# Designs tried in a protein design chat: VH-VL binders against Protein cereblon (ohgt). Part 6

Target 1, 230 residues: Protein cereblon (ohgt), of Drosophila ananassae (Fruit fly) (b3m1f2r157to386)
Amino acid sequence: LSRVPGVDYLEHILFPGEVLPFMIDGSLFDDEMPGLDGLIFGVGFPLMQPPEDNPHKLYGVTCQVYEKGESGRQLVFYKSRALQRIVINCDDIQGPPQYIARNPTSKCFSKVKILPEYFLPEPLKCVDMGSMSRFRDIPSMRDKYRRYQLSSTPWPADACQEYAYEEIVERARKKLEIHKIDTMPRCPIQLSFWLVRNLHLTEKMMRLTFLTDSVNTRLQLIGSTLKEES

## First folded at step 1 (VH-VL)

Design l9 (framework fv_levilimab)
Fold by ESMFold2-Fast, scan of step 1:
Structure l9 (fold): chain C 230 residues (1-230), chain A 124 residues (1-124), chain B 111 residues (1-111)
Amino acid sequence: as target 1 above (230 residues)
Amino acid sequence: QVQLVQSGGGLVQPGGSLRLSCAASGFTFSNYAMSWVRQAPGKGLEWVSGIYSGGSTHYGDSVKGRFTISRDNAKNTVYLQLNSLRAEDTAMYYCARDRSIEVAGTFYYGMDVWGQGTLVTVSS
Amino acid sequence: DIQLTQSPSSVSVSVGERVTIDCKSSQSVLYTSNNYLNWYQQKPGQAPQLLIYYASTRESGVPDRFSGSGSGTDFTLTISSLQAEDAAVYYCQQYFSTPLTFGQGTKLEIK
């Protein structure tokens, strides 16, 4: 983690929900180190292509300090958690220049654009279809049953939000340890980021999943990697 | 040429005081933390005190309240004031540049430059 | 405070032989992916010299026969082919927590 005026840089992509541990070297300050509990700061990713191919803009995340670690020789360890995806405009950084690696305590301020997380719930209702329900448990008939169920489901009946990602959950179980599966969130937005954090994705897939504002698209991208077996 | 040159040691009676000096040259002194490390005759290394580029100070438990570390960035010098000296403070005292820097994404640590040492003898 | 224990306290080895020095920490010096442990060499009548930092990163100018390994609480300094000039006392040192602490030292003698 390196820092230029008002911006902290990270040489890899950090997703919401990930822990970013960092160390502050108090030797770089004339005064005592301030308490950082609850501090929110921005982290940029220079390895990602800049928005609109503009080198003065960076994709990044906001992080919030939630825990102080062990201290030693002016090296104070903190834990922070990434919260939101952002775009940072480096031309809008306000405050005195400061070039300190691993230090989010700068009084420099930057206006950031918080990137939205769009999620369109699946509007289909999950119901049993009488005589067709016998085909639900037959592997060769499963696709026919599913097509029948989807085509016969009333619209716009109550949304069945859980159905959309049950398939992804089942596929993820094959690649993840049991203790990790027990921590899997139920919220689709949190689930999409949790899956990226816990699956072995290529850099290309990490970039694509970070750049999309659509949770549905992010889950589809993740789902496509779960269908492949190496 | 990166160099640390020490002075100020000697023989003192128990309860006496000494001021050790360590003059730096060949690097930007103000950007580095400085440490004092001592070694009693025939014994191992013991970290005594550190002063960081921002002025914050730390001390080993055995010297806290008796020793004071300070620096003068205009003179490129770090000092260690020894007060209330005891026989167990007899040692060779080294100053060292205590590195904790990042260059182009690579982190460098460790006490990479040391002074020649200053002998302090506390004896009646 | 973090206590470092080195083993052996002394060792005698012939030129060309491999030697290993162990350092055990009373608590982990690992934070995220980095081990905050250094190795120093001190020859008779001289100040210590930095050999290795981050447990395994060799300091510039240090011969490649010196290597460091280990993580958490157990660390090893290895000299793959001992030379006569390597006769010295070797110290591990943690910079994870204040106060900084050194191991008691391992004296390496040439036969």
Scores: ipSAE 0.000, ipTM 0.424, lowest interface PAE 16.9, mean pLDDT 75

Design r1 (framework fv_roconkibart)
Fold by ESMFold2-Fast, scan of step 1:
Structure r1 (fold): chain C 230 residues (1-230), chain A 120 residues (1-120), chain B 112 residues (1-112)
Amino acid sequence: as target 1 above (230 residues)
Amino acid sequence: QVQLVQSGAEVKKPGASVKVSCKASGYTFTSYAMNWMRQAPGQGLEWMGWINTNTGNPTYADKFQGRVTFTLDTSISTAYMELSRLRSDDTAVYYCARDLYSEGWYFDYWGQGTLVTVSS
Amino acid sequence: DVVMTQSPLSLPVTLGQPASISCRSSQSLVHSSGNTYLHWYLQKPGQSPQLLIYKVSNRDSGVPDRFSGSGSGTDFTLKISRVEAEDVGVYYCMQGTHWPYTFGQGTKLEIK
């Protein structure tokens, strides 16, 4: 378990890459508390509790403060960005549940489990790859064929993966503003979160896409939603 | 000083509904979950469920699911328990109690109790 | 559901003497966090229950040191080293490890 400071409860799901702005009343700031610049804190989603889990378990994200501003009326605003999906054990939460709505500089902390992002290449079968299979049993050609399969940059998998999600990207373009499309990530992991953040998904789809550790499954779920709409 | 003050005693007929209130003071309402328990005359304690005071999300014990509803009014730091389709065996003292997530799911402060009598 | 069994159900005690209450759970109460969520409450006549001991052995604020809790896994004990008049009431153990939360049937402590 990784230890992160702070906890807040949010009524909606926040995905990695999303901005979470918050404000504090400067008159409530304690002089002895640490500054907020670069603060990493946890945000939990009570409505994301799994059906089989008891109330001790909470899904969430870590967020990091990256920008500070202020108004002339003693209000200080901060911008934070969600980083990683986490699971919080409620027994490990220390401090107020509304960390952001209160004093975010409190000595709150919780032990959390950082959830992995798995991306397994599922290359489409290509005629070129099939034709190369005839050379696998020839010693001189087998090394060349294996180099293509076992390189740190798997040639057939890379080509097929670039092709595999073009259809999802094309469907998304029809629903998005031009300036948003220009910021679309190339990395499948970042793309899966970017698509959820920029498409109007149902609450059910947002829950399902958040809960999966598989980037491939997340992209498939998004693709299915786009097919139903288009 | 932390206080949980419940509404007064109720007398209801079978088939009616009852709504019990629990008003919190002396602490930040949304920092603690609110749990509901009942105790039939001369019997032990029975847990009914809890509500997350920050999100309003309720969790009900299976026995009460479909008949009980937990709600909040955060503007007045009050939690409500509504029990419908009352039966004579619902006659009990109903308690609210607060629970801090970080301290291991125990109830450090309880309301004074509300007697609900279900009779003809 | 986890069944909580208390013994004895009725405990007459002479003032100044020790008292002991047992609580047994049908399943281990050790949570995945390593904590054991076994708590003791006292309900004095005509009053709401009040917390005595949380997580097996921790006294709540203001609870006299004559009260002590012990145990592990499925077997737990509440001890009063010297019973006083204000200790009369019904004692309940409760588990918070497994959902739904469950209480023991209660032990009524009376002065002889």
Scores: ipSAE 0.000, ipTM 0.416, lowest interface PAE 15.6, mean pLDDT 73

Design r10 (framework fv_roconkibart)
Fold by ESMFold2-Fast, scan of step 1:
Structure r10 (fold): chain C 230 residues (1-230), chain A 124 residues (1-124), chain B 112 residues (1-112)
Amino acid sequence: as target 1 above (230 residues)
Amino acid sequence: QVQLVQSGAEVKKPGASVKVSCKASGYSFTNYGMNWMRQAPGQGLEWMGWINTYTGKPTYADKFQGRVTFTLDTSISTAYMELSRLRSDDTAVYYCARTEFLYGDNYEYYFDYWGQGTLVTVSS
Amino acid sequence: DVVMTQSPLSLPVTLGQPASISCRSSQSLVHSSGNTYLHWYLQKPGQSPQLLIYKVSNRFSGVPDRFSGSGSGTDFTLKISRVEAEDVGVYYCSQSTHVPYTFGQGTKLEIK
């Protein structure tokens, strides 16, 4: 279990790699404004269903501040990036729920569980859109899958080179503007989150792609959406 | 289709100010930064600065700090560059150009689409 | 400010022959992210500059594969494997690793 400063609510799903800009009103501080460079904080999604194991838990992401905007008289702007999917234990939240713009400097902490990203490097040619627990719930396979974790450091280039669902990539190319295609990552974990960020998905599909621990399943869910709309 | 359409040519006297507009279409205006460059006749390109379209905060090159102002009208997806206290050596074609993913995993910092340019002539 | 130096400044080329343009920076263009923000732009006569190559070696969308970029640190090269009539114009290298962003002085490509 890890502790992160503050828990804020966001009314939409934020995926790893996505930027969350926010502002702080400087008038809220009597003293010098606290430094936020590199701060990691938690953001929860109350509109998602709670985890099955506990109705008091909340799905979310960790976010890390990476840029401070120009300071005005009253407002200071910050940029943060979502790093990891988490489950927040609401029973350990200190203080009332707050939106990110009002509480990022709070020392309120909550226990979080970092959710893993499982990846099977060999293509699964016969896998259709399945349940979210498909790979997570196979006991004999759990220890055989590589586990990748998002962090503030860049992913190793060689870890991402050999796996692509070429058909999904080609269908996505048809729906994306040319200038977006050249920014498409080859790393399957980053690709799965990049596709969610750059394709217009339904709320249901965004929820399903967030909840799965399997990168292969996330790509299949996205591919199913492209098949139906194409 | 991405397009940046700039205002028409201007002729100004020394000491005057000029305001050039750059209207964006074909993309989400606040997801891309806007850069300003100029090119004097027969000379190379010079970067003047950029504006964050999400926050509205400008960054100016030191050479232009105090003389140039970047502003936005997000309701019409338009960026503006105002240059004051014009001199004859400010005669140039002024360009706007966008920068993709300023604050994401893929910081691009290159100018993928440019406006057609606005000729500003400063003469007495 | 980072000074970008191009050579040659004038490049007369016979149609169908290869062409090469060099670009040197006064300091390293490697960013703390590990990326090198060195880009190439082409300005055709009477037109706005257009992006050709970004981050050293990546071709922008729609750019023919006869254009290629290479280099590292402070030394960079743009190559055209077979020059066509539509390639005439002024080529600029540019860096965006350090503020202010700067451009080379330009290389004018002309058909002999």
Scores: ipSAE 0.000, ipTM 0.406, lowest interface PAE 16.5, mean pLDDT 75

Design r11 (framework fv_roconkibart)
Fold by ESMFold2-Fast, scan of step 1:
Structure r11 (fold): chain C 230 residues (1-230), chain A 125 residues (1-125), chain B 112 residues (1-112)
Amino acid sequence: as target 1 above (230 residues)
Amino acid sequence: QVQLVQSGAEVKKPGASVKVSCKASGYTFTGYYMNWMRQAPGQGLEWMGWINPNTGGTTYADKFQGRVTFTLDTSISTAYMELSRLRSDDTAVYYCARYSGSYFEDLGWTYFDYWGQGTLVTVSS
Amino acid sequence: DVVMTQSPLSLPVTLGQPASISCRSSQSLVHSDENTYLHWYLQKPGQSPQLLIYKVSNRDSGVPDRFSGSGSGTDFTLKISRVEAEDVGVYYCMQGTHSPYTFGQGTKLEIK
C-alpha cells in the first residue's frame, strides 16, 4: 500500500529538465524521512519493452527534490526535476555500480547505470565551401562562385542541413509559442531534451530520442520532424 | 500551442451530477497539475482542487470534499471534474487551469498559466 | 482560509491615466521556501482569466511593461502606468502559499 502512487515508475517518458511534482501525506514522515529536501530518487518507464533475459530492466531518470510546499493540511507538495537518463536493475554495468532510492518514501535502493550524453560541439559540415573559394577572386568566375555558394547542395542535402544546430533552433522558434521560447536553453544537451517535450513528438519519436546517447542524433531526429512541417 | 478545451454547457436538476471534461494539448499532460475553479454569475473565482496526472493524486477544497471527484484519461490527455448532489448555488462557469511548471526555469507551482474556456453549468428546477 | 481583500472594487479610470489596485492578505504569503506566491489575473468581458503577474512582481510573457506588481508580506499592489482600452475587465489577486488557494473579490476597471 503506497501513499505515493506512480513514483516508482511513470506511464509516460520523462526527459531530463522536466519537473515531476508529487505529494506526500505528512503522516508518512518519521525520523528516517525528514522532509525529503534534496533527495535524489529513480523513476522508471515500463512503456519500454525489457529484454527477455532481464525482465526487470527499466529505462528511467534520476529526479532531485528542489522545492517543498505545505498545503496547510497533512499533504505536503514536492517539486522534483529530472536530471539524468538511467537504466534501472541493469546487471551489465561497467565499473562500480551506483545505487539510488527507488522512490521518495522507499527503504529500497536499485542498482542503476547513468547514461552518457555525447555531443560533438562543431558537427562536420558536408559542404566544403573552401574548395570553391578559389573562384571568388577571379572576375570571370565570380558569378559562377556565387551561384555555387547560393545553390550548391550536398548529397544527401537533408543530412547536412539537419546538422546545422542554428537551423534547428530557428525552425523550433517558428513553431513554438513566444512564452516558451523565452525558456529555451542555450546548452545543446539541455535544448535537445527541452525540444522533445515542447514539440509534441509521437510516442515512437519520444522513445527514439530518449534511447539515443548522442545529442547530435537527438537534435537531428527532432530537426527531421520540424523539416516535415516547414 | 498550449490549449485546454472544455466540454459544452450543461443544464441539470437539483440532486443530479455533472461531469465536465478538459482536454489538454500542446504540452506534456503528465508534467503539470490540473486545477479546477468555478465562478458563480457576478461573483469571484473559487478554487475547487487539483489532480496530479502523473500519480492520480487529488486534493479537494473542504467546501467540495465528498461531492467532487477529479479523474483522468491520460491516453487522450483529458481531465474530468464530476460534481454530485447539485444545488442551485452550484450554478457557475467551471474552469480547468494548469499549474505553471518549467523544464529549465525555476517557476513556482502555485499560479495558473493556461485556462480552459469555461463550462457553464446551470442548476435549476 | 486566507482572506484576500481587494480595494477598490470598482475603478473608473480616464483613458491614458494611471490606475492602482491594492490586495491585502489575512496572513503572510511568504512560503517556507522564501517565495511569495501572490499572483494577479485579468478577466476580460466574456473571457477566461489570464495571468498578468506571478510571484508579486514577475510579468507573464506578452504582458505589457505598463503593468507592474509590488508588495511584501500581506500588502500588495498592481499598477498600470497608462490605462488603455484593452485593459478593461476584472482584476483578481490570488494567493498560492496556503491551502486552499484563495482569490480576492475582484476589481472592475472601467473607462470613464
Scores: ipSAE 0.000, ipTM 0.423, lowest interface PAE 15.8, mean pLDDT 75

Design r2 (framework fv_roconkibart)
Fold by ESMFold2-Fast, scan of step 1:
Structure r2 (fold): chain C 230 residues (1-230), chain A 123 residues (1-123), chain B 112 residues (1-112)
Amino acid sequence: as target 1 above (230 residues)
Amino acid sequence: QVQLVQSGAEVKKPGASVKVSCKASGYTFTGYYMNWMRQAPGQGLEWMGWINPNSGGTTYADKFQGRVTFTLDTSISTAYMELSRLRSDDTAVYYCAREYYDSSGYPDAFDIWGQGTLVTVSS
Amino acid sequence: DVVMTQSPLSLPVTLGQPASISCRSSQSLVYSEGNTYLHWYLQKPGQSPQLLIYKVSNRDSGVPDRFSGSGSGTDFTLKISRVEAEDVGVYYCMQGTHWPLTFGQGTKLEIK
């Protein structure tokens, strides 16, 4: 998905897995208009510093509508769920910002880049050198080859991160109520975002955990906040 | 605004050395590799090598190994290319360019280029 | 070294008509699954080169949709669906897969 219909703006960070409820005035609907069920839209966070390389970009998430309820004829209630971290190009946004998901008949789309979720184990333990052997064998290009290794070579995340997960999970159990622990996901990507949603992190830690593309780094950042005795 | 600004034109005699500067602004200088290219009058582009501003590590194309040196001054976000023992066939426009990386960390392309520095080698 | 060969070297086109430039590499440019480092640059008269297309088919920011790239392995094509006056210049393909990085010899696009 490289384009989303319009953009909603939010004054706090929304992590993948979080529910974003919203309402639309029912008078804006036409009988011929397609419903919003399943609509994927963008949500940007103006409070996060834009990338140094482009002040016209916003960090955000994609959200998908999964439930519709009605609060009378003039108000239609929806529930959406955040799915993926994105960067939104603000230069592509047409007209003034709106505080709600866009009409699906809108022809205005914002370009988005979906941010990756990497499992990057320590290179010493899980290195697979792939097909970049020409860079590897040139001493002056080893730095460039290491960049390629860390960001592009497939890794067995389960084998390399199992011990870190066990420690983090045990620490989380000490700080979370039992009913929340029962909903803890087994997928490391989902777990990293679930932990952010269910733990009370500082604003600084929430920003750091949102901005990292490395699931391992995100889990280590979260794990550091779970340490009761520093 | 992302920019690379190079030093002005130079006229050198055969056997001399030339040092071209490339000043970066509008981005984190140490976050991107800097590549150097040249283009002789009426000819195509030729890659000379790259420097990693974070580590100072360099790679030179074989044709230039031993004659070219890439250096940095990170305090002023500036890269330098020094070419020694100049010959008449070194007359060219020299370019610096930033190497772009996508969000997955893959090296990509040269998205920002300097304006070029004409170096003329004549007797 | 990987040799990049462009054809044609000279491309006279009529305004509003399509144009096509070919680029062939002496070795496969496939680095790994999903990655082929072939890029296209445009150098307008008196200007520095500018990025048009990266990794075979991705348009750089601000590049009009009339530009498209395609190809795989060793055979690549840059297409302009409707040539405009501002498209005049020399087009270069470049490979980033193999060290050293190499450019094609260039294709000069001119309005006839």
Scores: ipSAE 0.000, ipTM 0.402, lowest interface PAE 16.5, mean pLDDT 73

